VH-VL binders against Protein Skeletor, isoforms B/C (Skel). Designs and how they scored, part 1

Every score and structure here is a prediction.

Target 1, 133 residues: Protein Skeletor, isoforms B/C (Skel), of Drosophila melanogaster (Fruit fly) (q9vgy6r287to419)
Amino acid sequence: LAFEVRWAVAGESIVVQLVAKLEPNHYMSFGISPNKNISQMIGADAVVAWVDPQTGNGFATDYFLEGKAQCSGGRGACPDTKISEKTNSIRLLNAAMVNGYSIVTYQRSLAATDRLDLPISITGAESVVWAIG
Positions, changes and structure headers below are counted from each chain's first letter, unless a header gives other numbers; antibody chains aren't numbered by Kabat.
ipSAE, averaged over its two directions, is called F for ESMFold2-Fast, E for ESMFold2 and O for OpenDDE. V2 adds 0.75 times the mean of E and O to 0.25 times the DockQ between the complexes of E and O.
[cut] stands for letters that were removed.
Atom coordinates printed by the task and the answers are left out, and those that the model quotes come from them; centres of patches stay.

## First folded at step 4 (VH-VL)

Design b1 (from u6a with heavy chain E99R; framework fv_ustekinumab)
Fold by ESMFold2-Fast, scan of step 4:
Structure b1 (fold): chain C 133 residues (1-133), chain A 120 residues (1-120), chain B 107 residues (1-107)
Amino acid sequence: as target 1 above (133 residues)
Amino acid sequence: EVQLVQSGAEVKKPGESLKISCKGSGYSFTSYWLGWVRQMPGKGLDWIGIIYPGDSDTRYSPSFQGQVTMSVDKSITTAYLQWNSLKASDTAMYYCARRDYYGSGTYDYWGQGTLVTVSS
Amino acid sequence: DIQMTQSPSSLSASVGDRVTITCRASQSISSYLAWYQQKPEKAPKSLIYAASSLQSGVPSRFSGSGSGTDFTLTISSLQPEDFATYYCQQSYSTPYTFGQGTKLEIK
């Protein structure tokens, strides 16, 4: 499996599980594209996740991606997030390394609880972005 | 289902204060940015600003900064646009609009508009 | 501030015509571009979001294209109800500036 995403709606929240066989110092990313009909990493509201194989500790952090990095003014203009501080709206539920696969499970609100995060639609089609790096 | 309902037309004199409203229904009011747009008679659309009802964070157009105040009352899912002292040049149609769900910044639902007339 | 310029400012067309309206941004705005239709005495209606995505309930004769600085709204076969003023808007950076509008008139 190059990359697998599982998700389930739980009340007003969504639980997402990311699974990938990652090399050391690599991460996986999943998010919603700002363009509904095309997937693009720049401008996307994404979760970046990884598991430290030495400690077993997992990480899941929200990012607004600009130039493949969190928006910091890289393009001379940044959509809405440039002047707003990022807050971590992602709740890490579990992280594990199993048979060389990194598994990260996290929870977030279906409604935007932070203006830096795009709301998640449970009824409409959405363009998603994913990456291994 | 999603609706933005604005307050009725206003006729005011220069120097008077005014507060117009925009009531949202059919969606999570605190989860979407809400924008205000001015349209002067016979003219195009002018962006005033946006407010995030969840925390009252505001972004104003430089042309409107200090001229108007945006606010919200979450308990009644209502946004407000307020003037402390109206001028004849404030005569316009004022629209509220919801910023879209997908984060592209498009206004997907609009109120019907509030006509404000300021004359002596 | 990002400036949005529409072309033409007005045009006359007949029912059945293919109509093209363009919008140019003073700097790259990626795909953060929307198109709105406004009929006399009515609120604007969202037609296109994210440069090329059709809003639910909007007829398929409407389409949007472009990215970066140059954007186009096309009506493939003009209908009587399409005579209106059309506006583009960028949402890449505040202030979210509108174009000056294009008035589509009956020929």
Scores: ipSAE 0.006, ipTM 0.529, lowest interface PAE 12.9, mean pLDDT 75

Design b10 (from u6a with light chain A50D; framework fv_ustekinumab)
Fold by ESMFold2-Fast, scan of step 4:
Structure b10 (fold): chain C 133 residues (1-133), chain A 120 residues (1-120), chain B 107 residues (1-107)
Amino acid sequence: as target 1 above (133 residues)
Amino acid sequence: EVQLVQSGAEVKKPGESLKISCKGSGYSFTSYWLGWVRQMPGKGLDWIGIIYPGDSDTRYSPSFQGQVTMSVDKSITTAYLQWNSLKASDTAMYYCAREDYYGSGTYDYWGQGTLVTVSS
Amino acid sequence: DIQMTQSPSSLSASVGDRVTITCRASQSISSYLAWYQQKPEKAPKSLIYDASSLQSGVPSRFSGSGSGTDFTLTISSLQPEDFATYYCQQSYSTPYTFGQGTKLEIK
């Protein structure tokens, strides 16, 4: 499944557009990794988004992905992965279904608003994570 | 301010039971693994195990499995390390330490330590 | 279990010296290695995580490097407060084993 992310800085905010061909009951996820040289879902500050194919209505909300740390030799998702719903600091701007693709555009602050939110760096390198599920 | 405050020094005889504590404050207690580390007098650090307070999942070092029990009381944000029957070889400083939020296996905050002395 | 061996077990140095301490794992641990400093009668303090990432508040004279089985901790210009025992620890798999420690003493 092809996944595209586009973004642009707008003042003190960032506008992000996620594009993917989603199967029914699937979602897109995009976030930043806590380690700059390692991409992993556990510990990431991520946005989960999807479009209802019947209504065209979009959804976008921020999550902090949690999991137990006891993955032997592993990086990424562990057994007992937990998803914590955070205060919704995401503004849904647009959602559409075009040629079988789900397109979700949202806005978030560059500064962290929740204890679990990580600030987005526009001047330095960031490790990003993404998933379709 | 994140703090881990441990119970005071203990002097015990072989065969006695003991339960020492580590109280966390200033953070979400159930969201971080908590580890225990032993340091015998004049020796290095020895890993005992870790417990996840959110569901009481435990991972022990094989050397300590069956020798000690780790537990938590979420209502008072306190972790415990317990012996049913102490041995003289249990004489050591015991530290509790918080693993970082991302589970990288590193301990970012440490308690001050509890000195346990077991002698006849 | 993964065994961690530090070298040297002790070393003497003077203020202003560049000091290196090494740590070897019995098998590859990728970058799952931390360094701790312990002063007499005190709890350990975290210095470095993920082999090379400096903990917040730790002076920039401390640095870590390495991956796989061989790792180093470097103090670029030793200060009086740096005389302590240093420990490495692997977190690749449980049990999270420590090295035996390196005691840094005044020359």
Scores: ipSAE 0.000, ipTM 0.512, lowest interface PAE 16.4, mean pLDDT 75

Design b11 (from u6a with light chain S91D; framework fv_ustekinumab)
Fold by ESMFold2-Fast, scan of step 4:
Structure b11 (fold): chain C 133 residues (1-133), chain A 120 residues (1-120), chain B 107 residues (1-107)
Amino acid sequence: as target 1 above (133 residues)
Amino acid sequence: EVQLVQSGAEVKKPGESLKISCKGSGYSFTSYWLGWVRQMPGKGLDWIGIIYPGDSDTRYSPSFQGQVTMSVDKSITTAYLQWNSLKASDTAMYYCAREDYYGSGTYDYWGQGTLVTVSS
Amino acid sequence: DIQMTQSPSSLSASVGDRVTITCRASQSISSYLAWYQQKPEKAPKSLIYAASSLQSGVPSRFSGSGSGTDFTLTISSLQPEDFATYYCQQDYSTPYTFGQGTKLEIK
C-alpha cells in the first residue's frame, strides 16, 4: 500500500500530513512507539484519520493503543489490539481527496497534552508506527 | 531495564492458602500480557495461564482452571497467583513471564521463580 | 489442545559441534513458536520468537527455522555455556503448550 507521512515543526507544535490511497471505509494511522529502538503497536500514541468521500469531511482522533498483538510485523494494526479513544489533543487543519488519495493534515503539541500522550523529541531518536485499515 | 521480581520461597502444609507475587518494572505494566508457568522438580515447563493487567482479562489452561486464581494490582505493578487450598502436587517452581507483543507474542522476560513446597 | 513434541529428549555433544533440536506441533501453528534455554537452577531465557527471529543479545550461532508443524533450533558451533535444556513453545492458541524439553549434555 502507498502511504506517505510529512511533518514540520511549528513553534511548540508539529504539523503532520498523512497521504494514502484508501479503500471505502478504511483509515490511516500514525503514531510514536513507546520503545525508541523498535516500532511497537501496543502502547503507541497514535492518530487515526480518514476522509469521507461522499462529504469531503475529514476526521483525526487521538488513540492510545492497548492490548496484545500477534501480527507478523510490529508496524501494522493487529486483530487483538485494543484501541482506547483519548482526550482529543490534535487539531484537524485540512482534509482532501485528490485523485483517489486521502490527505489529512493535523497539528499536535510537541509535549504530552494528556496522560496517555507521549512527548515528541525533535533532537533524539523516536520509533514510529503506522497502519492502513 | 525490564525486570520481573518474584516473592520468596514458601513452605506450606496441605489445605493452607497461599498467594505469591510478581512485580514488574521498566515497562508499561498494563500494556503486556503476563503469564504463569509451573515447573515440577526435575520436570519440564507447564503453562498455567495469562492475565492482561490493563483489564484483568484471564485465560487459563484447562488443567489449572479452578485450581489457582490469577490477579493484578495495577497501582503497584504486581501480579499474583493464589491457591485457596494447597495440595502436595502443587510443589513446584512457579515463574511469571511477560508476553512479547512485537511480532509473535512469546515470553521475552522471566521472573527468577518462586519455589513452593507443600508437605505434611 | 495443541501438543508439542521435541526430539531428541537428550543429546550429547562436544564443543564446536553443530547441534540440531526439533519440535513438532500436532497441528499447524504457522510461525507462532518460541525457543527457550534453561540452565540448571535458573529461569528460562528467551532465544527465538516467531520461529526464526533471534532475541536481542542472543549469539548469532543460534538459529531457528520451520513453519506449520515442523521446527528446528540449530546451534552452529557449540560453546561451553550452551549446555542446557531447550524448550519450544507454541503461542498460536491457548493453552500455550511447551515441548517436553531437550537436555544438551557434554560428551
Scores: ipSAE 0.000, ipTM 0.511, lowest interface PAE 15.5, mean pLDDT 75

Design b12 (from u6a with heavy chain Y102W; framework fv_ustekinumab)
Fold by ESMFold2-Fast, scan of step 4:
Order: sequence, then structure tokens, then C-alpha cells
Structure b12 (fold): chain C 133 residues (1-133), chain A 120 residues (1-120), chain B 107 residues (1-107)
Amino acid sequence: as target 1 above (133 residues)
Amino acid sequence: EVQLVQSGAEVKKPGESLKISCKGSGYSFTSYWLGWVRQMPGKGLDWIGIIYPGDSDTRYSPSFQGQVTMSVDKSITTAYLQWNSLKASDTAMYYCAREDYWGSGTYDYWGQGTLVTVSS
Amino acid sequence: DIQMTQSPSSLSASVGDRVTITCRASQSISSYLAWYQQKPEKAPKSLIYAASSLQSGVPSRFSGSGSGTDFTLTISSLQPEDFATYYCQQSYSTPYTFGQGTKLEIK
């Protein structure tokens, strides 16, 4: 895989690192749903992230994921997933471009989502990640 | 300890209604998808659908859509599978099973099964 | 719908044998594959999740491998209690689908 997502629960928050080879003006997306199993992200909050290769400046912004109900159980990328902007509740911790890969690390509050106990490192279409332009 | 306890065996006639139950205990009932699986006598496993008790979201197999209804009662941590009008072809063992939390989609705990016999 | 095909449909083996059962998906399902064991008149028991991860309490002689479309369940040294029917199941997309089952019988 040319894509990786890592996350770790840290107290009342989660720290997420997204790694992908992106062309200029492309972005990564990763979502999580506190009310449902991590295997389903339809209707979940997501983060859209990218790195400007010219400046090295990183971006990470909250979005609400929408999609067809039939796409539920969506392990991996879900066709026809929609993204709508939400109030930003995340903090960008680091952003870098290394050997053509965009690396974005951010933190978000999980208020009472202590049940998330996911592996620190996840690869590819396993679980829950969209890498789109 | 996680347990799924299903209602007892049923013997029915064609055209009758039926509602069988699956009671969960030992875990957060509203945090896990619950699935239903049919096994006809001497046959393999056939997926009916899943329901998320937290919001009653359902996903049915196309072959069962309109044939059965899945529902839950959160106050007693119980899921239901119901028929408005049974057919002889509904004769089978029905299992409920909890889908794991970690996104693998595997059924990690199963009920003991409810045998439904429909004959005239 | 994603179709799951198991091979063989039945298999005869002796205690101590190495047994291999295969499962093929009609489309790529990544690693969203589970293996279940079912003994007569009992509910299925989860053996493997995420294609290769062993469920707690399952003997280490059981192992799973594969990703994408081709998957394998292996029992390294068959024991008397292992004679049962084995099913694979995909959860990559709804509807979830099971293979037709492989019946493991005493030779």
C-alpha cells in the first residue's frame, strides 16, 4: 500500500497520523464514528488533510461524512461518500512532505469515546480511509 | 461475560405471524451491530441482515428485504426478528450474532439459535 | 453481491494431518474475511477474524492467510475435536456473504 493511517487514544483525545503520496491539490480523508463501530463511517465526522508542497504548510479540517445507507458496513473506501464541512474541532500537530509523501498528524477530542482502542498503525483499505484528489 | 440468549423453539402454521428474540448481556448493547443468520435444515449459513441498536439502522440482504423485519428494544437489550406471514420455506434455525467492534466485521459471539418449524 | 466459494466442499482426513481449506471471493475484499467452525446442532464459533488473526481461546494449530480474493484456513495437526463444518464469510460489503461450507470428515 501507498497509504497508511495510524492512531492512538491519549486520555480524552485521539492522535491521528495520515501518510499518503499526494499530487498537488489532492487530499486525504479519515473518519471515525463514536456511536457506531469503526467499520462504518457513513454519517461520521471526518478529517480532510493535505500538505502544500510549495510551502510545506499543512491543513486538517473537520467534515461530516454522508453516503448511501446501503454502503454501511463500509470497511475501507465507500463509493458515493459525501463530505460536508463542520466546525473545526481538531488541532494540527505536525505536517510534512518527505520523499513525495504527505504526512499530517492531528489531535481531536473524543469526549466519552473511550471504547476506541485501535491499533496505532493501520495500512490501506483495511478499516477506514479515503485518499482522493 | 458476553452472552446472547435467544427465545425457544417455535412450531407454526403457514400464514401465522411470529416474533423471535435475542437478548444481549455483558456488553454495551447499543455499541455493536447485531446480525441475523438463517440455516435451513442440512444447509449452510445465509445472512439475513444487521441492525445497530443505538439508532435502529438496518441493512438487509436483498433476498430477505420485505420478508422479515429486524427491530430492537434498548430498554431490555433485546433484538427481534419478525414475520407477518410465515411460509413453509421459513423453516430453519435462526441465529443472532454480535459483530465485533474493531472493524473486521466478524461475528464474535453467537446466540444458541431458535428453531422455527412451519408446517401445515 | 460478493460471492464466496470454498474448496473443497468436503474433505476426509486423519488425526495428525495438515488440512487446508480455501475460500475465493468474486471481488477484492481486502482482509475482511472471517472463518467459523460449526459442530452438529451447535451455533458457529468464530476462529479467525481479519483474515489472519486468531480469536481468543482458539488453539494455535488454526491459522488463516490471504488477502484480496484468495484465502486459506490451515489446521496444522488435526485433532479429533476438529471434525466439523468450516465457513468463510466476507464483511467488506453488504450483504455479507458466506461460503457454502467445507465438511471435514474422519477418513
Scores: ipSAE 0.000, ipTM 0.527, lowest interface PAE 13.5, mean pLDDT 75

Design b13 (from u6a with heavy chain Y101W; framework fv_ustekinumab)
Fold by ESMFold2-Fast, scan of step 4:
Structure b13 (fold): chain C 133 residues (1-133), chain A 120 residues (1-120), chain B 107 residues (1-107)
Amino acid sequence: as target 1 above (133 residues)
Amino acid sequence: EVQLVQSGAEVKKPGESLKISCKGSGYSFTSYWLGWVRQMPGKGLDWIGIIYPGDSDTRYSPSFQGQVTMSVDKSITTAYLQWNSLKASDTAMYYCAREDWYGSGTYDYWGQGTLVTVSS
Amino acid sequence: DIQMTQSPSSLSASVGDRVTITCRASQSISSYLAWYQQKPEKAPKSLIYAASSLQSGVPSRFSGSGSGTDFTLTISSLQPEDFATYYCQQSYSTPYTFGQGTKLEIK
């Protein structure tokens, strides 16, 4: 399954677009590894995104993957708002399905809003993590 | 160099209040969770809770919920553990420790400990 | 809450011995397990994070293995400075929990 990530810095924010040809009820995940030299899911601050095929509505939710899991089921992925109990730092800009591809565009601050929202480096190399499930 | 420096030993009587401190240096204090761990004399390590200094978000062990309060003062990079009314059973060594940046939940740096003795 | 059980609770060994300490979680914790060393009257020291990753500055004779519920800490060739109490700790969910400790004593 093909997966593409595009991003651009927009002032104090970054705009990210995730593109993938997903099976129904599947999602995309993209995040920044806490270790700049090695990509790792454990401790990654990731966005989970999908498009509801019945409504066409898109979703983008901030998750802290496999670190400090405080949700049921032992899945290791919990929304940041459940862990920090404060906010969802991700702003959904657009979502669409085109030729079987799910396209989700979202915005987030470059500055950390809390520990679970890692600052995104715009000058150095970053280790990124991604998944489709 | 990362350091966590804790306040000195305390000798108290039951019913007294107490606030002990843990001062961080050599790292971004507001970017790391800070944990507190109790060790009763001759016993093992017992987890109290964690606090995120950036926004004062806390997670307590059920055994310590309502018994102690964790707080921080970002301006002096210091975390606190506080009791309103001490009990003899609070006699223990108390450690603060920084949770690592890799998201593994491991405490990578520890304070030297504060011995709290509560007796009549 | 997740319970962590170490075995043995204590053991005696000689310098040069290969020592193995085990830790069992009451439910799967993936690789969210740390190992700590504590010497008398001192704070614990981090040895292993993420079940098998060696902390910076820790001698290579220390190693960790395991995933899910069963974990081991191995010291390949025991040195005099290794006599201490060792603790495992899970960070898969709060409350974080420690094993009861394994006291490694000189034979």
Scores: ipSAE 0.005, ipTM 0.530, lowest interface PAE 14.3, mean pLDDT 75

Design b14 (from u6a with heavy chain G103D; framework fv_ustekinumab)
Fold by ESMFold2-Fast, scan of step 4:
Structure b14 (fold): chain C 133 residues (1-133), chain A 120 residues (1-120), chain B 107 residues (1-107)
Amino acid sequence: as target 1 above (133 residues)
Amino acid sequence: EVQLVQSGAEVKKPGESLKISCKGSGYSFTSYWLGWVRQMPGKGLDWIGIIYPGDSDTRYSPSFQGQVTMSVDKSITTAYLQWNSLKASDTAMYYCAREDYYDSGTYDYWGQGTLVTVSS
Amino acid sequence: DIQMTQSPSSLSASVGDRVTITCRASQSISSYLAWYQQKPEKAPKSLIYAASSLQSGVPSRFSGSGSGTDFTLTISSLQPEDFATYYCQQSYSTPYTFGQGTKLEIK
């Protein structure tokens, strides 16, 4: 599954756009370390996002990742992760369905993240999780 | 191929200064935390601290804060561990190690180690 | 600081044995636990990350389990190359801390 992430830093905030072709009950996820004092991605805030194709309404919600997210280049290499809901710290800016792709744009404070040397675009299973049920 | 290559063994006297090095290659040096670990002769692993080469941010173990200094030179992809005044109790093997990109607490690649011997 | 305690401190075993090493954290560390193998005069080698995930290239006879405060490293069928000292390490918060090590010796 192709998945694209775009982001821009603006003052004290980071604006993130997630793009993926999602099936029903599927969502896209991008994990961000809450700060340098937590040295692992496990327990980091992950944004779980999707667009309801019937209503056009978008959703972006914070979750803790309980498993390691270290997948790249393919779906078969991604270990299972568990997600626990937490208080939403994400500001949804825009959501759209375009040509079968779900596009969700959100904002998060930079005070909660300081590792911004990830590639501009990523593709692969490491940022896409399928919700079951 | 990811490699961390450390400087050679050192024999010093108490009170002398010392700076040992760890050169990274085969990866984006500024994108990964780099840790230092001490192992005294016949003893276990003891965490010194971590440094983020992209901005030189450091986290020290309380037992090493003020005792050693971690630094980097991004132009030659090299990290350093420095003592202003060595003590006999600093005699140990010193390892540098790289943390995973997405899981910065796990050391996925290690240097070969630098043996530091401090004796009169 | 979070204290990591391993048991046993040493263990004698034979090739083919099932070996279990445990690690206990003084407070909950979720799954922020790694296991390392160190052979004499060599640098440590990463075996397990996130408490239960195998590092690339590590034989499937190694497995990790646990969460919170209690963790286990298991070697299902010990091989000659597995005689080494094993360390657990937490990275839930700084300072990172290692267990005291478990020395696995040939019987």
Scores: ipSAE 0.000, ipTM 0.527, lowest interface PAE 12.7, mean pLDDT 74

Design b15 (from u6a with heavy chain G54Y E99R; framework fv_ustekinumab)
Fold by ESMFold2-Fast, scan of step 4:
Structure b15 (fold): chain C 133 residues (1-133), chain A 120 residues (1-120), chain B 107 residues (1-107)
Amino acid sequence: as target 1 above (133 residues)
Amino acid sequence: EVQLVQSGAEVKKPGESLKISCKGSGYSFTSYWLGWVRQMPGKGLDWIGIIYPYDSDTRYSPSFQGQVTMSVDKSITTAYLQWNSLKASDTAMYYCARRDYYGSGTYDYWGQGTLVTVSS
Amino acid sequence: DIQMTQSPSSLSASVGDRVTITCRASQSISSYLAWYQQKPEKAPKSLIYAASSLQSGVPSRFSGSGSGTDFTLTISSLQPEDFATYYCQQSYSTPYTFGQGTKLEIK
C-alpha cells in the first residue's frame, strides 16, 4: 500500500493532497493525533477520503475516530473502535483517479491546532496519523 | 488485566515532603498518558495533570503548576506525585488514571486512590 | 480554561424513572467529553467516552448525546445500583476540566 501526503499553507488554512492506490470500498485517512504516539488513529480529528472508481466522484469528510483502546498489554486488539462523522469542516477542492491512484485534495483550517493542543507543522514531522482501510 | 495500584494512606505534618506512587500492570506502561486527579473531602474531581511515561513529558493544570511534581520510573512501571512541602490544603484523595490512547482521551482505568491527610 | 457546568447539582428519583443530567462547556469541545460514575468512597468508573460511546461492561440503560457545548447523560430506567454522583469531563484542551458533579439520590 503506497500512500503519500502533501500540503501547503494557504493563509489561515492548509491545502492537503492525499494520494494512494485504493482497492474497491477502501479509503485513505489523515489527521493529527491528540497523543504523542503518532501511530494512533483513534481519537484523532481525521479526514476520510476516497474516489468512486465508477463515477470519478471524490469524497472528503471530517471524522472523529473513537475507540476504547488497549491494543497492547491485556488484549492485543482494538475490537470496539468506531468512526463518527462530524460536521463537514472540510472543503473538497479536487478528486481524480490517475494511473490507478486516487488523488483527493482538500482544505481545512489551521485553527484546529488549539483544539487538539498540538501544533500543526507545515512539514507534518510530528503527531500526524495516516491509514488506508 | 489492566490495573493501577496506588500506595497506602499517608498522614503528614505541614512542611513535610511526600511522594506517592501508582504502579501500572497488564498493559504497555510507556504507551499511555497517566493522569492525576485530586478530590478534596466532600468536593468534586479536580484535574492535576498528565505525564507520558515514555519520555516523562508533563502537562500540569495551572492550579497545580509548581505545587507538585509528576515523575515515572519505567523500569518498575510506576508513576509518582511528589510534594516538597505539604500544606493543610493538600488534604485530599489522590487518584491516578490511565488516559486511553485510542478514542477521546477518556480515563478508562483508575487506581483505588491514596488518602493524604496533612494536619498539625 | 474550559469551564464545565452540570445541571442539576442534585436530583432525586425513583427506581424505574428516566433520568437526564446535562453538562455545558464554556466553548466548543466537539465530542471530547466523558461521563464518570462515582459511588461513596470508591474511585470513579468510566461510563461513556466520545460523548456517546458506551464503555465495555456498562449497562445499555446508560446513554450519552450531544456535541459542541451541550451534552446529556440519560439513564432510561433507574436501578438501585445507579444512585451515585456523576461527573462530566472534557479532554479537548488541557487542563482536562471536570463538571462539579450531579448527586443522584433516592426520592
Scores: ipSAE 0.000, ipTM 0.533, lowest interface PAE 14.2, mean pLDDT 75

Design b2 (from u6a with heavy chain E99K; framework fv_ustekinumab)
Fold by ESMFold2-Fast, scan of step 4:
Structure b2 (fold): chain C 133 residues (1-133), chain A 120 residues (1-120), chain B 107 residues (1-107)
Amino acid sequence: as target 1 above (133 residues)
Amino acid sequence: EVQLVQSGAEVKKPGESLKISCKGSGYSFTSYWLGWVRQMPGKGLDWIGIIYPGDSDTRYSPSFQGQVTMSVDKSITTAYLQWNSLKASDTAMYYCARKDYYGSGTYDYWGQGTLVTVSS
Amino acid sequence: DIQMTQSPSSLSASVGDRVTITCRASQSISSYLAWYQQKPEKAPKSLIYAASSLQSGVPSRFSGSGSGTDFTLTISSLQPEDFATYYCQQSYSTPYTFGQGTKLEIK
């Protein structure tokens, strides 16, 4: 099970591609940790993505990860709707299933669109978070 | 395929109530903001507001706040725009549209529009 | 509220012409600017997002540029199907205001 993240700056946005060999009904997640010295799932601002293997339809949704366990979320992640107004701060550009690998490409603003979005640093150091679930 | 299908044209008198609909299909209805736009006859586009179907969070243009109400019924993937008391100045084409990306995105899919005519 | 002003309000052009439409914001909106095309009695269609990114399925003759307060939409070689009204919209802050529109008419 490999996991790869590719990204490129496109104007004032970042285009991110997530690649992983996922089991049916599983997802991949990528985000920025609130702690610069250690990767933390709790408190991270993340994108949760997956591809329906039956239809080939892709999904990418902005989530704020928190440790209270009261959030509904997708597969253990809390949708931003629980606290924020950034419920869809990402744009799905493409989704594909190739040789058992799920490939999801999305676009996100480099600037914070909501208080819970952590600005993506293109020049500074940031701790990233990723998961397969 | 993504589709937004709006209810048919309405002819009303001032003071009457009205509720028009916008039914989404072909996508995760609760995962995208949905906007409403007014276009008066021969005029440009006026942004009314947006609603997030997942939790019914709303943002209104100050010009429309208190004038209309946005709501959703998740069970039938339908959004609504409602007036308690119509005015002649409400005569317009009303569009619903899906917002593809909060902030830097655009309204990527639009309903066909609902013509509302209010006359005495 | 952020005000969006388009120029010109109307433009006459011929097939094959290069057409430029301008949009100006009353304050900086970074690149939070979209362009739409509307044909008579039809809903608007998205052309450009984030000031310069072409919407999927839109012909490459359309392009957008600008940032901050000044933005342009260019059609490099006008086609018959391009005669329509064009609108810019800012999404930097609510309300997401539209420009007044530019009507592109056949000469």
Scores: ipSAE 0.000, ipTM 0.525, lowest interface PAE 14.8, mean pLDDT 75

Design b3 (from u6a with heavy chain E99Q; framework fv_ustekinumab)
Fold by ESMFold2-Fast, scan of step 4:
Structure b3 (fold): chain C 133 residues (1-133), chain A 120 residues (1-120), chain B 107 residues (1-107)
Amino acid sequence: as target 1 above (133 residues)
Amino acid sequence: EVQLVQSGAEVKKPGESLKISCKGSGYSFTSYWLGWVRQMPGKGLDWIGIIYPGDSDTRYSPSFQGQVTMSVDKSITTAYLQWNSLKASDTAMYYCARQDYYGSGTYDYWGQGTLVTVSS
Amino acid sequence: DIQMTQSPSSLSASVGDRVTITCRASQSISSYLAWYQQKPEKAPKSLIYAASSLQSGVPSRFSGSGSGTDFTLTISSLQPEDFATYYCQQSYSTPYTFGQGTKLEIK
């Protein structure tokens, strides 16, 4: 399996675990498209996660996936803090590298805590996006 | 709640400089891209460019690159569109508009427009 | 640059009519298309984003459809306040080009 996502609702929060076998300097991402009629990278609220191979420290940051021409760096992804004035609604709970797999666990509110963080619906269908890069 | 208020109409001669403004209120100014759109008299909408007020990152239409400058002053939540030397062909209504929360590229709030007239 | 072409350029209709305006992109833009309404001497107003999503506060008689290169804006039952010029805009890549506009006039 190239990429796994596990999640559980914990009261007013959702806990998400991302698992992937990553090459050095690569990341994994998971997010929800704001347009529930289509699954799209642009406009999606995503978490980008990775484990620093030198320190073992994990990272999980909010990203707002903008169009190719809208983000500095031109790759269609911007840190959520660029849009929301350095607000971060993601709480890193754990990060580990086990047998070549990067494992990052984080928590976010089910309700939007940041204007770029879309409410997560546990009763309705949502369009999701994920990537490794 | 959200408002974009633009500066008043301008009447200028060719060769003069001009800076028009767009003041945002009712939202976090540095958290949204802001676009500029030109509409010549009796014509359609023409995209000038966008600026991100949080870091002044800009994207210009090739037709406007080098002809105008977009800038912001975060301390007074104001964006500017500037000409160093106006031409008669710059006569138009100029709109500023905020890109939507979702980043879909749609402009969800518009200023009332600034009419710029350049004549001899 | 991506070119956006609307048809028709002008349209005459009566209150209660179903009106359809089309927009064609010179290359695929997925669903990165918006529709705007502009009344005389007023700023444009956002109607539709992401090709088919209705902007908050916009009447349900407005709808958008399409993906790729061909898109439509439909007004199911035209009202007096709907006589205006309508523009499509792509936001797939800069410059975010507009169509030339469709003027909707009273018959």
Scores: ipSAE 0.006, ipTM 0.533, lowest interface PAE 13.3, mean pLDDT 74

